# VH-VL binders against a2bn08, part 11

Target 1, 238 residues: a2bn08
Amino acid sequence: MAEARLQRLLRVYVLDTSALTDTRLRSLLGSGSLDEAVRRFAELIASVRIAYGVEVYMPPTVYEEARRFLLSNGVTVQSFEALAAWITIKPPTRHEIRIPASIVRDYVEEVRARLARGLRVAEEHVRRAFEAGGLYAAETASREARREKLGAIIRGLRERYREATRHGMLDSVEDLDAVLLALEVRGVLVSNDEGVRRFAEALGVISIDPPKFISVLQGLLRHSKTGGVAREEAHSTS

## First folded at step 20 (VH-VL)

Design y21
Fold by ESMFold2, last read:
Structure y21 (fold): chain C 238 residues (1-238), chain A 120 residues (1-120), chain B 111 residues (1-111)
Amino acid sequence: as target 1 above (238 residues)
Amino acid sequence: EVQLLESGGGLVQPGGSLRLSCAASGFTFDDYAMSWVRQAPGKGLEWVSSIKGSGGFKYYADSVKGRFTISRDNSKNTLYLQMNSLRAEDTAVYYCARHEGVYDYYFDYWGQGTLVTVSS
Amino acid sequence: NFMLTQPHSVSESPGKTVTISCTRSSKDIADDYVQWYQQRPGSSPTTVIYEDNQRPSGVPDRFSGSIDSSSNSASLTISGLKTEDEADYYCQSYDYSDLWVFGGGTKLTVL
């Protein structure tokens, strides 16, 4: 019913990799290092689990991706394992989950459009390289200057091609697993990735970004700690 | 011939809510992505929100994210915009527009617009 | 986020040619298609150019579009100006980062 659905909105969350690797994690948790931020995140999750039964899930594929990233960026194994102890690692039951055909149709149309745009980007950068080769040779004979110009064009191609074909789109199986798990457990997806969140919403999954997630959990603990007119009465008797 | 007819505009106080509708005819509605584009009095065009044919994929301009909700009912050939927490800056003519093209890049048909006025 | 900058107004005599510019603030304009819309007073917008230089059916061939990578701009050119061309003109581009972005609009006056 409506009450049960509201309770899961407050109680069940699924993290994708970006929820653990968000560059704002340090400032969100008031930490001087990423390792300290991970430890404080673990404490936050543990506290809401104990006080309110808040459940936090993660697929194994996301867990492995996040572990590699955090350990390579100065997070100790001990800090990561302290966090992981409070997260339920569960694979989505992929072969039993169904996605509406109309969503798949929209996704196929999007892929087709992005492939066509990627081709246009490639064609325009080939044209730039051809023009630069003729004009640049007339202005300079430097072999190193020509090599640097070509390198700049290739970097531009790579940047624009990635934007045209991948930006804002669900394009990895790890991200798909996070969405599928959130759908399966009827939980809130925590992600800062536009494409992941949009795909989740298309399937009816509610999503929030990491700052909002932290704010929600901290707000829950603040209300838990506001107990006690008795505490006030003890200090007012004199 | 393609027809798009907006309705639901009116006068509303700041902080209020309003729901716009766009009735579509003359094409297979659920095959097309749809958008809301607004134009403040004496100002230019501003994209507000878009929705793909399924109704599942939704897009919002930063200025309206969290306050506006786009939706569609493909059985009624109708596009909707639920506008909450309205501000004076939301005052505009709101156009319903159909997307056309393989690349989802431009709007080929526009409605006549419906005026939303937000004032104290 | 990128911006598209247009002159606020341009004017020219009937029978002459006018060019309206649209300059992109960041990233290369040539990598993303540019559209042009015409809005006559009291009317809804209509498309006059799509995909940089393509005309929808019914748009006269005196309307043309072009891209200039060196100035990072698009241009709408209208030759053989007629008084009916007096309108506001908007450029528009799209990328998957910033989505649909319109220029500020250019009022064309045919003197």
Scores: ipSAE 0.449, ipTM 0.760, lowest interface PAE 2.7, mean pLDDT 87
Fold by OpenDDE, fold request of step 21:
Structure y21 (fold): chain C 238 residues (1-238), chain A 120 residues (1-120), chain B 111 residues (1-111)
Amino acid sequence: as target 1 above (238 residues)
Amino acid sequence: EVQLLESGGGLVQPGGSLRLSCAASGFTFDDYAMSWVRQAPGKGLEWVSSIKGSGGFKYYADSVKGRFTISRDNSKNTLYLQMNSLRAEDTAVYYCARHEGVYDYYFDYWGQGTLVTVSS
Amino acid sequence: NFMLTQPHSVSESPGKTVTISCTRSSKDIADDYVQWYQQRPGSSPTTVIYEDNQRPSGVPDRFSGSIDSSSNSASLTISGLKTEDEADYYCQSYDYSDLWVFGGGTKLTVL
């Protein structure tokens, strides 16, 4: 029964960028730094690969994005390479993968809605800017004050616009590649992005969040230690 | 005339499962996103789940993620809600509602609701 | 992530005007459309206002919606109050994280 359960464990995983950038990973891996977390993650992947044949994939686009992110956030080249050594970089075969038109339709509708919301955000910020202009007139406000206020409005616009148009939506080709790769290799997508996961689900791809992924891998290793001890004890009593 | 009729409600034990249905008529069903909205006794309205017209994109409230599954059969003009691992707090009248607006912002038609009671 | 806050109850005499507020806790109320639903006792909700200030067919012009960005709130106004207007009223909006969000509801009593 235990062996049959192990056989049912999906052994193929595909990581998107969020799988490596999830802020919870540090805590989950017991690390104080992102660099250490990456090293521990590498060790974990290595261990499960060796013990159980678990395969971890990443499309090249995700790989590059993750690399840029991790290195820019204090991860050493050595640590990154350690992780990369255990990840199979594979592009999805895009020309062979089919997406149902119904999914495309739903996606287009979502995109349209998001664009419209972005426009509303922009309109609101124009209104705010206009009103602020009255308060920060050149005759009554310093150049510095005007600059600061304008800067704040622009920052607000960018933030709100981004949230309106991108949050909770498949918004990058990298993430799409991850979904497509997962579909192709019949793997489990690891992502903390609800939009990505929604899209994956629509395609019949199973997805889990990074914490669950770590939990699964750690769980696998715990079972191997208990099975090895039982075999050693059985051989010592024969 | 647009009509939405919920069914499948009843009494269930905690940890149990129930499947709700909503029969739609009077409009082109697959052109509209649909939602489930629930109302606990004496409480307000709470959105539960939504599904787009094609049935591909599904949305869930955090309170039901991993436990509930929304689906639809456009050939039958029927919306479904599979509810697993039911909890006492899931006790409510469940309404099906049709989305409307350019961006599916609001619900223009509501069913009469079906009562789900989760109790021991 | 946001909440919509409504007063628990409001009351007014027939023929008068009543206003129910709906305040968004975060972000801007104008970011997304606000809708209002009426629920009479023992009945299902019905839409009375959509997209901030639009009325569905069959809804009297006594019902109106407005947005006040300064207070980050939406308002449902009912003029010429009638006994039949006694109901619970819910505001609703949308958030990218919380998706469809309802207010807590307001019980309107016609005195």
Scores: ipSAE 0.716, ipTM 0.874, lowest interface PAE 0.8, mean pLDDT 91
Fold by OpenDDE, fold request of step 21:
Structure y21 (fold): chain C 238 residues (1-238), chain A 120 residues (1-120), chain B 111 residues (1-111)
Amino acid sequence: as target 1 above (238 residues)
Amino acid sequence: EVQLLESGGGLVQPGGSLRLSCAASGFTFDDYAMSWVRQAPGKGLEWVSSIKGSGGFKYYADSVKGRFTISRDNSKNTLYLQMNSLRAEDTAVYYCARHEGVYDYYFDYWGQGTLVTVSS
Amino acid sequence: NFMLTQPHSVSESPGKTVTISCTRSSKDIADDYVQWYQQRPGSSPTTVIYEDNQRPSGVPDRFSGSIDSSSNSASLTISGLKTEDEADYYCQSYDYSDLWVFGGGTKLTVL
């Protein structure tokens, strides 16, 4: 039963958005552009599906997010459709999936911590703005200088706030759907987000990063070529 | 009174494995995150691993990731650290520590530690 | 990755005031709380300051913590230095990327 489960685990994958947008995938797929990477990825998924019955899933929410992202970043509709043709779009059955209360509790604590940290970041930027106000007063600084300084402060705030509140945490329903779907189909979650992967682990879902995923798929194809040659050689000697 | 008692330390060869335990008492164990912190001889403190109250969320230092596994049994009020593929640089006193603070950012109680020596 | 840098050692006479610094290498020191731990020879660490400037029960008021954003550093100040204060002191902070990070420690000698 454990071996069969392991074999199943190697055949079913669930992708989050990061699995399709990871910049490292370009190098692994030998592509010069995101569009080319997507096409190569589609071919890879197609190949392993045909050869080994590997199934790749994605929640509808992730699909939409990925579509939006990829198309806005130079991926052609044709390339995207080529990829989508080999991915099974399936929503998790949310009302049937159970999450331990202890996991929810720990998550709530994490959210609270993140919110508090965000507030601290905001307070710090208010302080910075206040201190800068003397140097960039209307009487002492040009309008342009003031605008530039304010812009810098706001950019800093946004960046630090985002980092404080989102980094390393499950912070989207799309990501949650991916985890839940992986749980439901007993698949391997593919994600480059440590927070998402940690949450998956907490629920007993196995996760890998996109580079590992690509490596696994490529490895599968390499072994099939060697096994076919060995069978052909065995038949030619009988 | 809060008590943390580490055990399981000893001498091991490089590449070997060891499992540490920390017995907790004097508080509701599953309400608190727990950590392992180590200190090499004559060196400073280094965080190793943490686990939240549920046991589901685990954190690791890069230096031990893939080799060490933190776990807990809340029914036994015990924290564990499974150490595999041990290296000489893993030689240290290992402390278990309880998390505290509104956001579990610091350690309020420490055990006495258990010595792990990795030597050929 | 960030590091917390402490002086290797500090020395002062009894009754005087000593300050130990802890400088963060990246990001702002004020983004996350800083804690301080005392470790006497042959003993386990104990918390002397948490959340930048809070004292646990049983820690004397001569121990205080502060944050200086301008220098991106935290400080532990010990006033009215006593012989019993001779120990190693470690600062610690947290980041979602680097998780729990300790300073290198400072040996305080009471002269």
Scores: ipSAE 0.748, ipTM 0.879, lowest interface PAE 0.6, mean pLDDT 92
Fold by ESMFold2, fold request of step 21:
Structure y21 (fold): chain C 238 residues (1-238), chain A 120 residues (1-120), chain B 111 residues (1-111)
Amino acid sequence: as target 1 above (238 residues)
Amino acid sequence: EVQLLESGGGLVQPGGSLRLSCAASGFTFDDYAMSWVRQAPGKGLEWVSSIKGSGGFKYYADSVKGRFTISRDNSKNTLYLQMNSLRAEDTAVYYCARHEGVYDYYFDYWGQGTLVTVSS
Amino acid sequence: NFMLTQPHSVSESPGKTVTISCTRSSKDIADDYVQWYQQRPGSSPTTVIYEDNQRPSGVPDRFSGSIDSSSNSASLTISGLKTEDEADYYCQSYDYSDLWVFGGGTKLTVL
């Protein structure tokens, strides 16, 4: 039990966009609005930076994504800038980062398999549309009914294609930048995206989800608050 | 020619740990993804965990996520399953299985299994 | 996660034809390939059908697989049934959201 409480603390974290867009953010921070949650998140990061030297990084690509999302969802510029003040915005040094060839090989095979799967999805949906058209003669169904049927088939195609080609996979340069930065700075990646975390862990990068991240930081502050006078000076809202 | 041999099963109390091994021969081990699939006594097959050839990409069923860790040592042609916080529901024969499919990762070769019993 | 539902058991006489169904609970079964595994008593599973309707080498051509999009189901058909076909049969499918999923299994009795 004492070893668990004294477990080595990690001082460096890298956030991907999901760490700021996770829908659990407001409840994790005890907030009534996303704007309030962002402000409390800023306070939490500031407090652990001051008390323990904990650093939080973000690539510029992730920063821009997160800014656009938060501002479009009711977060004020003032609240976002308060958060950003405590985050180090740094691009990964891509030209100097190395990835094991075997990991790249596995990734290439995954992409190839997913492209082939996407083709099958397209072929099966073409067959479905042809069969539906032939079995439901134009004389039987109204023009509106046929359009609705075709629309449903197309939506199904799009859904299954996206699943086959993108779900659970590292599929954007923003996600890659977060992983590469975490590798470069030897930080813990914070993400709720299974594909991003799986890729990071394949490279030996430790990853945690946003609820765990918040829990870890709050736990650090509880330790700081247990001292008498220091506890009074370290007082923070939650 | 392809051979998969599981070992490490046994009796363990709830909350305990076991490590399963699967020795592979007759193929280039690190070219293939591998899985653990289990079968409770008198019950059906259930996928547990998978790992790609490099050993870097890992997948877990929800029922074991956080408790089991899949790994491989390609220099020894061996697949592992570290099983922690074991529960009675984990009682099963555990099969080592090889993937071959390009599209859907189906299982083309199976070992003979090793029995894990979790009880007081 | 999606489920694959199979009948618990089926029985049929030698020489006849049996069909074992496998119904998928969500998403189109035709999109994801279906495999069938045979498990004889006391043995490990072996593949009898892969990719909906393909047979591995050594599997008799009396084993066949098919897909029915209307009922969102796959079927394993065994013609010319032999006593050695008595086994449990499992369907299996995979997608990138739910990963590897097995059906509950069907006990085939040959009497």
Scores: ipSAE 0.604, ipTM 0.817, lowest interface PAE 1.6, mean pLDDT 87

